# Ledger of designs, part 39: miniprotein binders against q56y42

Target 1, 350 residues: q56y42
Amino acid sequence: CSNNTSNITTFKPLKLPLFWPWQKVKMGPLSVSPMGFGTWAWGNQLLWGYQTSMDDQLQQAFELALENGINLFDTADSYGTGRLNGQSERLLGKFIKESQGLKGKQNEVVVATKFAAYPWRLTSGQFVNACRASLDRLQIDQLGIGQLHWSTASYAPLQELVLWDGLVQMYEKGLVRAVGVSNYGPQQLVKIHDYLKTRGVPLCSAQVQFSLLSMGKEQLEIKSICDELGIRLISYSPLGLGMLTGKYSSSKLPTGPRSLLFRQILPGLEPLLLALSEIAKKRGKTMPQVAINWCICKGTVPIPGIKSVRHVEDNLGALGWKLTNDEQLQLEYAAKESPKSMIQNIFQTR
Key: E = the ipSAE of ESMFold2; O = the ipSAE of OpenDDE; V2 = 0.75 times the mean of E and O plus 0.25 times the DockQ between their complexes.

## First folded at step 21 (miniprotein)

Design r5 (at its last look DockQ between E and O 0.79; V2 from the best seeds 0.86)
Fold by ESMFold2, look of step 21:
Structure r5 (fold): chain B 350 residues (1-350), chain A 98 residues (1-98)
Amino acid sequence: as target 1 above (350 residues)
Amino acid sequence: SPEEVLQKLDELFKEIQEALKRGDLLAIRELLLRLWELVYQIYEEAREKGNPEAIELIERFFEIFLRLIEAFEYGDFEAFKRLLDELKELAQEIKRAL
C-alpha cells in the first residue's frame, strides 16, 4: 500500500545559478557573459612590457575566451604607451575582425571602451569625436558601452557636465548601445544616473575597483547604489593586482618594482589568504578562481586582465560553479579583518 | 597670483617625493589629485591668455601624468619615479613658457 503526497510548499527554484558563460546577465539593454576581460596590458610597454611579438599569443587568448562564451571585452582610448597610444583598441578590433568564429557576427561581441576625461575635451562635440576615433581604431560601427573614464567633479565640475552631454549625444547618434561610467563615487553616480534618466539615456554600468581587497565603506555604497538603480557594477582588479593569487604572502613578498605596494597591503591578509586557500582546496579550484567567483556572486561582472592563453584558461575556471552563502560570508569576514585595502583611483569622488 | 600657483607646483613635487620616501601611499594619492588640480588651473590660465607654447607643454604634462597615475595604481614605483622626474623637468619648461 503506497501513500503519495504532493509537494505543496515549493515556492522558489532551489537551483542556484552556476555562472556558465551562456547564462548571460543584464547590463542595461545588453546581455553579457558573467565575466569579461580587460585589455589594459595590450600595448602597454611601460608597465606590462608589451612587444608586438606578443600579438599572436594575445590573439590566441582572445579566441579562447570567445570560444568559451565570453562576449564582454573592456578597453580604453588611453590604453597603450608612447607611440602605441590607442593600441589596445586597435588590437581588440583586429582580433574581432580576424575571428573566423565571428565572421558576419562581429556585433555579438560587446565592446566596452572608456574615453579619457582629458582637460582639452571641453565640448560635447569633442567627446563625441573621441568616440568616433575609438570606433575607427576598433574598426566597428557601434560600441556596446561607451564609458566616461573618470569623474572631473573634484577639479572641473563644469567640464563634467559637458562630458555628460557628450555621452547623451553618443547614445542619440547611435554610436553606442549604452553608456557607463568608471571611477565614480556614490554621490556622483546618483547624480549622473538622474541626469541621464531625465534625458532618456540609461546608465548601464559603473566600473570601479571591487574585490575582496576593495570592498570598503565607499565601494560597498557604490555597489548598493548600483543594485538599487539597476546599474551593473563592473569589477576591475578582481584579484587585487595579484594579492589574491596565493603567489605572495607576508613571508613571500615579490621582488622588483611592485614590492612597496605588496609590503603595504599583504601584512594582515593571512586570514583572507587562508580562507581563499581553504575554499579553493575544498572546491578543487585555484585562489584566483575563488576570488573572481566571489565578485560574480556579489552580482558584479569582473574583468580580469588577459595576457596569455594560460591566464584565460585559469580565469575561465571561475565559471560554472558558485560559492555557497556561507563561503561568501567567510571570505567577507576575513576580508573585513584586513587592516589595509587597495587604494582607489585618484579621481574617484564621494 | 600666477607666481603663487607656480610656487605651489614646486612644493607639491617635493611633498610627493617625501611621501614616496616614507612609503605613504594614501598621501601620494591625495597629493597626485592636488597636483592634477593645480596643473588644471595653470592650463585654464594658459588657454585664457592664448599661450599656445604653454598649452602644448601642459597637454603633454597631462599625458605623462596619466601614465604616472597608472604606475601608481599598478604599484610600479620604478616607473613612477621615472615619470615623476619627467614631469618635474616638463614643469620647468612650462614655467619658462608662461
Scores: ipSAE 0.883, ipTM 0.947, lowest interface PAE 0.7, mean pLDDT 90
Fold by OpenDDE base, look of step 21:
Structure r5 (fold): chain B 350 residues (1-350), chain A 98 residues (1-98)
Amino acid sequence: as target 1 above (350 residues)
Amino acid sequence: SPEEVLQKLDELFKEIQEALKRGDLLAIRELLLRLWELVYQIYEEAREKGNPEAIELIERFFEIFLRLIEAFEYGDFEAFKRLLDELKELAQEIKRAL
């Protein structure tokens, strides 16, 4: 009597997609999820307390994001501290490779890396070699988006032209599917767009700090230029380093090293935190989910940093719904009442 | 002069430390950019002169400087202070190699 143990394939209930295919965002030739995944924490021992014992948790977080249709993963070649330099790309490459069980979703992964404008990257060839080194760490043949991490225009305008030519060469060599920049201001964004356009290279993305804490005149101008030029704005720090989470307030400051920054910004943030809380309560959502959803509603692609399954789950809750125009205006009004904004990157150009 | 550049380097580190004591984050941001620009000029000069020891030290300075920027942006001012002290020490090594 051969006991045919019928392998009851437990049909994991097909989780309904958090967003529809037509809700994917174009970035030049690429189609990305309305939200991306930031990997800055990966390999950062100094600020995040990264340990290699966390890699399994990071993998689970990556796989959960990928299972839920997140296909944009942002990294940088400079991510990872000391001996762990490039660790974020190494981990992302490992996780992409090991996620083969995710039914061909690997081919939908768009890796967006940022190449540091290191002072020793003096030739276009050296910058192309930085792209190759990222590809090697990622264990992939082609990047989704190759990004210049910051502009050198303020201190090394000659180097900047070399780096721009490096981006052109990366694209022409097929090492990247798309080209992007980070920390470009309005004027410099137009210049690189025009430089790339004359060479047949589309500028596909601009990554800037954009949130309810970073929506000043400059950010709105960058967004307007991006909308005019067909550039997709990627919004980093959509949660304002956690200030938009409701975890902290003027009466509940973080203890330790971050107390100085938080003491400067949290006082007077009460109107914005209240508006976030009220809308979150009304929507049955969290304050972070509302803050991320606002970035999406503004036509940006937010890339919240994640280091656990819980953070993925929390951030995924920002999808599948939209703030009304009135709710967006309420948040934007409350944000304008806030006397202080986030500090911009030191290389953020005009 | 090389001496004036080196004096400016010490002044910038002092100004950053003073801005940090005041909690003047906007001043720190501007001073960090000026420090980067200054060390970049020193790097160009070291390259033109073919000083491999200074080049190596300055490249290390920029690697640590990126961590300083990350600490600043993240608002970890304890890490920022430690990294700033490390950069100050390394700046003295650079000065000796020039």
Scores: ipSAE 0.893, ipTM 0.953, lowest interface PAE 0.6, mean pLDDT 93
ESMFold2 (binder alone), look of step 21: mean pLDDT 89; pTM 0.882

## First folded at step 23 (miniprotein)

Design t1 (at its last read DockQ between E and O 0.79; V2 from the best seeds 0.87)
Fold by ESMFold2, last read:
Structure t1 (fold): chain B 350 residues (1-350), chain A 98 residues (1-98)
Amino acid sequence: as target 1 above (350 residues)
Amino acid sequence: SPEEVLQKLDELFKEIQEALKRGDLEAIRELLLELWELVYQIYELAREKGNPEAIELIERFFEIFLRLIEAFEYGDFEAFKRLLDELKELAQEIKRAL
């Protein structure tokens, strides 16, 4: 067809990113919602009190997330305690398979799992077999992201090279669309990026603890490396494992088995908790929603836990709006004035 | 030597227990990695000797150890203490099997 005799350019209004679920972000070759959900609690009877009677509520929470445009779900082959080993993956696979909205579209869900660096995983073939076992538990033919769960550089550097080759083989065999790492420090992150790049394998993600309670120099260095190298940072524990929710404070400490951790950290957190509360009130949001939104503002993809319909509904409220730059600076200043931060994973090395 | 490694194992458990008593979470983090590294060396030794009883016990140790690390990260120190005691008992079984 012939062109118009006038070359009038259509006017395009500027779109500001508000973090709606349909405003997907790049994660290597993948497009993911700006927030995902983690499944650590699924099958974890020891820490999270999992019981199989919870499965219907977990399924409803999963369906709510899907209905609201979330497509990223993070799990691990080590999730589930005792005889429930692998249960997190089995539940996620079941919910994907049973979803009516995903019929013919199962591949639109980005499943990210993690393979434990167990000492007996000593060949690349053994690591590939761990991936096949995860695919079997999930009942899918391909992962979105296959992740090495932690670095072995500090205690078994030769094993780590074998596991890196395992990630390459997973990709080359078509078992994963991309690969990632978790609990990597800055130096090892650069090293695996270079290793995978020379093999043509997309390192799409680095998953670390990142939050207003975990934004020290090392975490910011990891974030900077991710930005420079085109790696998406996935923020785990974006709520500081409950510290940033507003449920507790220095005057309202928990009494349960986690009280030692809270007593160590909460008294130093008052400036941050006040800043979160102030902004939450101004915006008509909850403190968790503000804390998660901050992670998204930093260009990370947070993965809060999925435990109940109510908590998923609240966490979804972190989407559809954006903290102003002044609000982000207020939170960051308050976080830096608080002398306490979360302890990093034991395997995250320099 | 094997005796030095096993003595160091007992010392690490004691250091972790002392760090927990004083609430020193960063010390616990560092000591847990040291313990993991030491047990990894014991695992290599058991594999080199072809000792299937020790190998099985050590692999069970690592599975429980991962749960201990998760309890530490989550901040559940009641679970942490129980799992640490379980690992201490298993460590004695490993010493006997070596």
Scores: ipSAE 0.893, ipTM 0.952, lowest interface PAE 0.7, mean pLDDT 90
Fold by OpenDDE base, last read:
Structure t1 (fold): chain B 350 residues (1-350), chain A 98 residues (1-98)
Amino acid sequence: as target 1 above (350 residues)
Amino acid sequence: SPEEVLQKLDELFKEIQEALKRGDLEAIRELLLELWELVYQIYELAREKGNPEAIELIERFFEIFLRLIEAFEYGDFEAFKRLLDELKELAQEIKRAL
């Protein structure tokens, strides 16, 4: 009796892509996934409790994002606390290099880093050297997007012009494929766009806090200017520090150091949390997925943080579908009923 | 005057601590920007005078200040208090070096 061990070829179900190639978003000369990921937690020991023992878990979360067609990763040269300064870029460079999933397609990954406007970056050459230091930490020859992390217009307008010339020189030297800014308001965004345009440098992105908790008059004006100028808005904090996740409510406040902030915003957020919950239930989605999908529907590229495999899996579920216009309006109405919004960055310009 | 700038520095730390006791987050945001702008002016003065000790201390102040901003934005007010106390101590070292 010949035991024919039937090799049950377990057909791994062909995981359909979460989005099609034609659903990629233009960002200047680049083509990016409809969502990216932010790496602020990587090397943040003080606030996130980062330890090097987490690197394997972060690598798994990064690989999961790549396997699902995510190609935009946001970092900064200032990320990482104390002796871990630049750790986010070091980890991202390591993970890109070690990725078996990329199979020689490392150049399809769009690294978007942000260069801090440190007071000691006094010359365009020093700012170009900051770009080189980021390239060294990332172990790559060219960045996708070099970003100015904040404007110095309020306190150091002469330094800002030097930093803008630094962005021009980064582009002309081929160190970056495109340039972007973060924490620019509508007026200052027009000024840098015009400055770069006259020098043949396209401003490809503006990164601002944009969510259902950060959609005020200023954020809508920035979005309108971005659409007019062909700038892609990158939305940071799309989940409002976790307030849009349904984990917390006025009846279920967080304990510990974040309790003050949450106690100020969660009371009166009930209409928005209810609308998120109802739409999430109707769609068979999570509240985070709905909140991220709203940012995509508004024509932004949201960059939720990479914290774990589970959070990446949940956030990836924001792709492959869209909120209806009526569902978007329902969320925006409920968000306007909220008496408080998120606090803006201290360097956010007008 | 340089003395007025150094006095305003102590006032801003006090005002931030008072705003924190009130839980006035918007006042803290405005006062943090004013503190950054003030320390930037001190940095320009230290550079103009060619004071390398003050320059190094102020550069360290800005590095820690970015962590203070992150703590504020993240809403970790225990970390924020610790960093604010560290910056207040460092501000006294800067004053002694000028």
Scores: ipSAE 0.895, ipTM 0.953, lowest interface PAE 0.6, mean pLDDT 93
ESMFold2, look of step 23: ipSAE 0.877; ipTM 0.945
ESMFold2 (binder alone), look of step 23: mean pLDDT 88; pTM 0.865
OpenDDE base, look of step 23: ipSAE 0.891; ipTM 0.953
ESMFold2, fold request of step 24: ipSAE 0.883, 0.887, 0.891; ipTM 0.948, 0.951, 0.952
ESMFold2 (binder alone), fold request of step 24: mean pLDDT 87, 88, 88; pTM 0.851, 0.866, 0.867
OpenDDE base, fold request of step 24: ipSAE 0.890, 0.886, 0.892; ipTM 0.952, 0.951, 0.953
ESMFold2, last read: ipSAE 0.880, 0.883; ipTM 0.946, 0.949
ESMFold2 (binder alone), last read: mean pLDDT 87, 88, 88; pTM 0.853, 0.861, 0.864
OpenDDE base, last read: ipSAE 0.884, 0.888; ipTM 0.949, 0.951

Design t2 (at its last fold request DockQ between E and O 0.92; V2 from the best seeds 0.89)
Fold by OpenDDE base, look of step 23:
Structure t2 (fold): chain B 350 residues (1-350), chain A 98 residues (1-98)
Amino acid sequence: as target 1 above (350 residues)
Amino acid sequence: SPEEVLQKLDELFKEIQEALKRGDLEAIRELLLRLWELVYQIYELAREKGNPEAIELIEEFFEIFLRLIEAFEYGDFEAFKRLLDELKELAQEIKRAL
């Protein structure tokens, strides 16, 4: 009696991306996911408590994002604390490199880094060298988007012109596929757009704080200018530091260091948190998914921070559906009832 | 004058500490920008004088200041307070080097 042990080849089911397909968004010459991920926490020991033992968890989170069609990753050369300066770019570069061996036709990863306007970056050449140093940490030959991290117009207008010429030189040298800015207000955004246009360099993106907690007159004006000029708005902090998640309320304030900020904003957020909760329940979605989906529906590319696989899974649930116009208006009305918005970056220009 | 700039530096640190005690986050935001602008002017003066010790200390100041901004934006006011105290100490070292 020959026991034919039939080798049941357990076909590992091809894990189809949980949220595929979704439409890519244009950002100048680039085609990006309708949501990206931010990497600010990567290497931040002081505020996040980053440890190198978390790198495997961050890699799994990155790979899960990439598997589900996310191809935009935002970083900065200033991310990482003390001796871990540039750690975010180092980790991102490592994870990109290690992921190339795992998947066939991967969507091209678009790295969007931000170059700090450090006071010692006095020449366009030094700013171009900052781009090269980012490329070295990332272990790639070309960036997707090179971004100026903030404007120096308020305190160092001569430095700003040097940094703008640095962006032009990065583009002309092929070190970046596109250029972008962060923390530009309406007036300064027009100025840099016009400057870059005269140099034959398209401004592809403007990164600002944009969420249901940051949709004031200025943010709407920036969005209007972006739409008119063909600039893609990248929305950072789409979850308002977690205030839009429903984890916290006026009755459930965070304890510890963040209590001051949260105590000032949460007592006016009840209408917005209620609207988020009602829509989330109606749609079978989470409040974070609704808040991120709103940013997408407004024509921005949100970049929520990734810290774990669970956060990636929840944020991916913001894709493959859209809020109705009425649901968007309901959220925007409830957001306007909030007496306080998020604090803006100190360098946010007019 | 350099002395007037250094006096304004102490005043700004005091005003930030007072705004922090009041929980006036918008006042803190405006005062942080003014502090950055003032230290940038000190950096230009240090460069014009060719003072390498002051330059190095001011470069360190800006690196810590970026962490202060991150703490402010993240809303970690315990980290913000520690970093502000560190910047205030470093500001006294910069004053001694100028």
Scores: ipSAE 0.888, ipTM 0.953, lowest interface PAE 0.6, mean pLDDT 92
Fold by ESMFold2, fold request of step 24:
Structure t2 (fold): chain B 350 residues (1-350), chain A 98 residues (1-98)
Amino acid sequence: as target 1 above (350 residues)
Amino acid sequence: SPEEVLQKLDELFKEIQEALKRGDLEAIRELLLRLWELVYQIYELAREKGNPEAIELIEEFFEIFLRLIEAFEYGDFEAFKRLLDELKELAQEIKRAL
């Protein structure tokens, strides 16, 4: 067949796409991709059916994310079930170490981990030692972000001050480049920001459940505080744990152990699911890609889960384009018509 | 009252089970925090008395409890029921060790 030279050459569009992974965003002193990936499923046999036979595919998914400019990976010292406690961090560390593309460039990957507020972490030194244990499992010398996984203010406010001092010590000892928090409500977020500021430590991030199914008054107040104080909101569960994918509807509920949750929330989502579907079709995208893009448009950094190469391929399609302001408002209006939203973490404070 | 704290533990498990039967997810969320708070108080008592067997059991309880919370948030109520049963069993061991 005839050779067409225009088929051989690629030209950039006249208008450059927004949200390309190499167009990093600020997170305190760090530069991160506009989307990261979460690793909750890594080592979780209980909820996610993890088997070690999946490790090669997880590694391939990690490499695909890196090759496409993703540099933010979120984990936690509590990720992994039973004998696999800490396995998420061990896998991430293994993949970073084995990646030839990162040889000599490990500090360009921003590892964010979370330290559980276990009741036995009662001194700042114990909390610092939790950070050292995470670094050991990850096989890296320094975290990008060390995060307190939840506030103890609701049940043990004295412990929380100790954990805050532990974050300061992690920073002062050079174990983390910045610190963050997860599951903090508006009032407690201001308090830790002020505390860390007086100690000269950057609070770079606040990680909460934020999505088209988790954008109620409280979550919007957290977002507003983050914007005002220069804290980057990291959106976890940006797909509503599967409710925003279009796989299920009120007429097509999941079978199995999650049906109770879906039955309680999904029937009220028809306007939102329709709006997602219409915009996805108009844009040549999937509904997950639209939902993740919305989080990015709000100025948050979503961290959808990384479980398979296919999921990473689909999630990467959330980048390279931007919902119009009208499309964002239409999604938000449709979401507000929903009578139900996701239940927040039990520890999320006021 | 230490005795009242232990009796409240049994009552909270019953309340969580009843809330699950009626599908009241917001009630479960509130009850899980109350259960965490109560076990935290029991942990403080065990530490103050220097009871290493109880301390070890309570720390195991918290590790399993975190999985229960994750099962709740994910919406896997088969896992939730299994973990709740494990916690009830462990709660009996904790009472005996105290």
Scores: ipSAE 0.887, ipTM 0.949, lowest interface PAE 0.7, mean pLDDT 90
ESMFold2, look of step 23: ipSAE 0.875; ipTM 0.944
ESMFold2 (binder alone), look of step 23: mean pLDDT 88; pTM 0.861
ESMFold2, fold request of step 24: ipSAE 0.884, 0.887; ipTM 0.948, 0.950
ESMFold2 (binder alone), fold request of step 24: mean pLDDT 88, 87, 87; pTM 0.862, 0.859, 0.859
OpenDDE base, fold request of step 24: ipSAE 0.886, 0.878, 0.887; ipTM 0.951, 0.949, 0.952

Design t3 (at its last look DockQ between E and O 0.88; V2 from the best seeds 0.88)
Fold by ESMFold2, look of step 23:
Structure t3 (fold): chain B 350 residues (1-350), chain A 98 residues (1-98)
Amino acid sequence: as target 1 above (350 residues)
Amino acid sequence: SPEEVLQKLDELFKKIQEALKRGDLEAIRELLLELWELVYQIYELAREKGNPEAIELIEEFFEIFLRLIEAFEYGDFEAFKRLLDELKELAQEIKRAL
């Protein structure tokens, strides 16, 4: 985790700013760790098998992340299934409140949440009230980042304008330190940036699926726009929802409800999985650690999901070192040689 | 017209089911957005008419639909099939309430 390379066949001198958690990066007015954590699984009984008996382990995972300098946690008002809608925010708020390491310092955690673009959120005031409800579930007075979860431009462009006004009002009322967007394509990202800039509201982040399995033309265009406009790209699903872990391959497919997805994609990933494996072996790292490190090398802030202390321990191993330029090129070439990629969110715009 | 929109709803469910049978994930992605847009239009009509029963059913539809989208993104196609069946049943309730 804190160790740098020791491969004597390739000399890699120690460089202190090698994505250590204390090497915070700018995200608008905020300083965040070079990796954060996503909380999609927190409260999700349907897809992730959440049970309340897991809460103690989730809390331990949260504390381990804090102890190791992670300060960015991403959630959403829609996270949690059925009667547990909003449970991800409730759990995060509980863990922040109960943390002994944060006593008197709760504002050092950057909470990023997302507000669903539900069809019944029809006025900017309703959108502001969604933010107030999130703050109530989190038991905090101010968000780090309030994010519009997806664009309505493809089907309800007039609704989107009121949601943009809602983001402005959230900022003006001091409910958020900055605003962001998720699942915005290149054209719509420029439009909201221009809209917010003329109103003095910092658009600090754009969150999209970005990984070695999601780096096609459109995703690279989004990344380029973020770089040009000073917007930090937050990479969600940096491990391809399990595709990049090395647990499965074309010859070792999972059984069960996800087998169709893996069967459609894994056979096309052999070049990428081999490159990940080779680099992981040479660096004394795991394939997930290499994949996450690559996202950081691209100037994004990845937010791998967590469900356990073990996941946090493994993901922290992505920090404290840096892929060489040659290793990055090897991975990118292998990804382009792999004919399959993750399907983008249905709402991602142009 | 409202009747034309409701007919398209049934056709979209059939198309999604056929795309799932052939494993065409990109087709499913495109059809899900079409379905979302169509139900949004139905929601607008229900609100214009001031039909609270239909409005409540359509809002429930959107909540379940979000879970369907998450199941699709995660790749849990057993959950996807179950949720799609729930949405089909709810669509019939919505048609009746309109």
Scores: ipSAE 0.873, ipTM 0.943, lowest interface PAE 0.8, mean pLDDT 90
Fold by OpenDDE base, look of step 23:
Structure t3 (fold): chain B 350 residues (1-350), chain A 98 residues (1-98)
Amino acid sequence: as target 1 above (350 residues)
Amino acid sequence: SPEEVLQKLDELFKKIQEALKRGDLEAIRELLLELWELVYQIYELAREKGNPEAIELIEEFFEIFLRLIEAFEYGDFEAFKRLLDELKELAQEIKRAL
């Protein structure tokens, strides 16, 4: 009696991407996912407690995002602390390179990096060299989007013109597919758009803090200008440092260093947290998913931070559905009842 | 004058520390921009004088200042306070080099 042990090859079911297909969003010449991911935590020892032992976890989180059709990754040349300066770009470059074997018909990864307006970047050539240094850390020949990280208009208007010419030169040299800005206010956004337009360079993106905690008059004006000028708004901090997650409340404040900020905002946030919770319950979604979906419904591309596979899974749940107009209005009404908004970047211009 | 700029630097650090004690985050935001602008002016003066020691110290100051901004934006006020103390020490070194 020959026991034919039939090797049942357990076909691991090809896990279809949980949210594929979804509609891509235009960002100048680029087609990006309706949500991207931010990499600010990567290499941040001081505030996140980054250790190189986390790199495998970050890689798994990146790969899961990529497998689920996310193709926009935001970074900066200033990300990473001390000796780990530029570590975010190094990690992203490594993960992109190692993921090439996973790239079947996968979408091209769009890297959006931000070049710091360091005081020593005095020439357009030095700013172009910053772009080259980012390309070297990323191990790629061309960036998706080269972004000016902030405006120098308030303190160094002559430097700003040099940096804008640097963006033009990056584009003309083919080092970047598109150019963008971060932390530009309404007036300065129009000025750079008009400058770049005269040089034949399309401004493709404006990155600002935009969320249910950062939707004031200025943010709405920036959004209106972006819509008029065909600029894609990238919304950073879509979760308001986790205040929009329901993890914290007036009765459940965080302990430790972040308590000061959270104590100032959370007590007035109850209407918004309630509206997020009710809509989340009604939709069978999480509060973070609702908050991110709101940013998408407003026509922005949110870039929540990646820290783990779980955070990627949770954030991916923001895709493949939309809030109704009434649900958006309910959230926006509740957000306006909050007496305090999130603190803006120090370089956020008018 | 260079002396007036250096006095204003000490005053800004004092004002930031006072705003931090009050928990006045908007005042901190405004004062951080004023501090950045002031140190940028000191950097221009150091470059015009050709003072390489002051230039190097000010470049280090800006690198630490970016970490201070990140701490502020992230709301880690323990890290913010440590970095502010470090910047205040480095500001005294810059003053000695000018």
Scores: ipSAE 0.886, ipTM 0.952, lowest interface PAE 0.6, mean pLDDT 92
ESMFold2 (binder alone), look of step 23: mean pLDDT 87; pTM 0.859

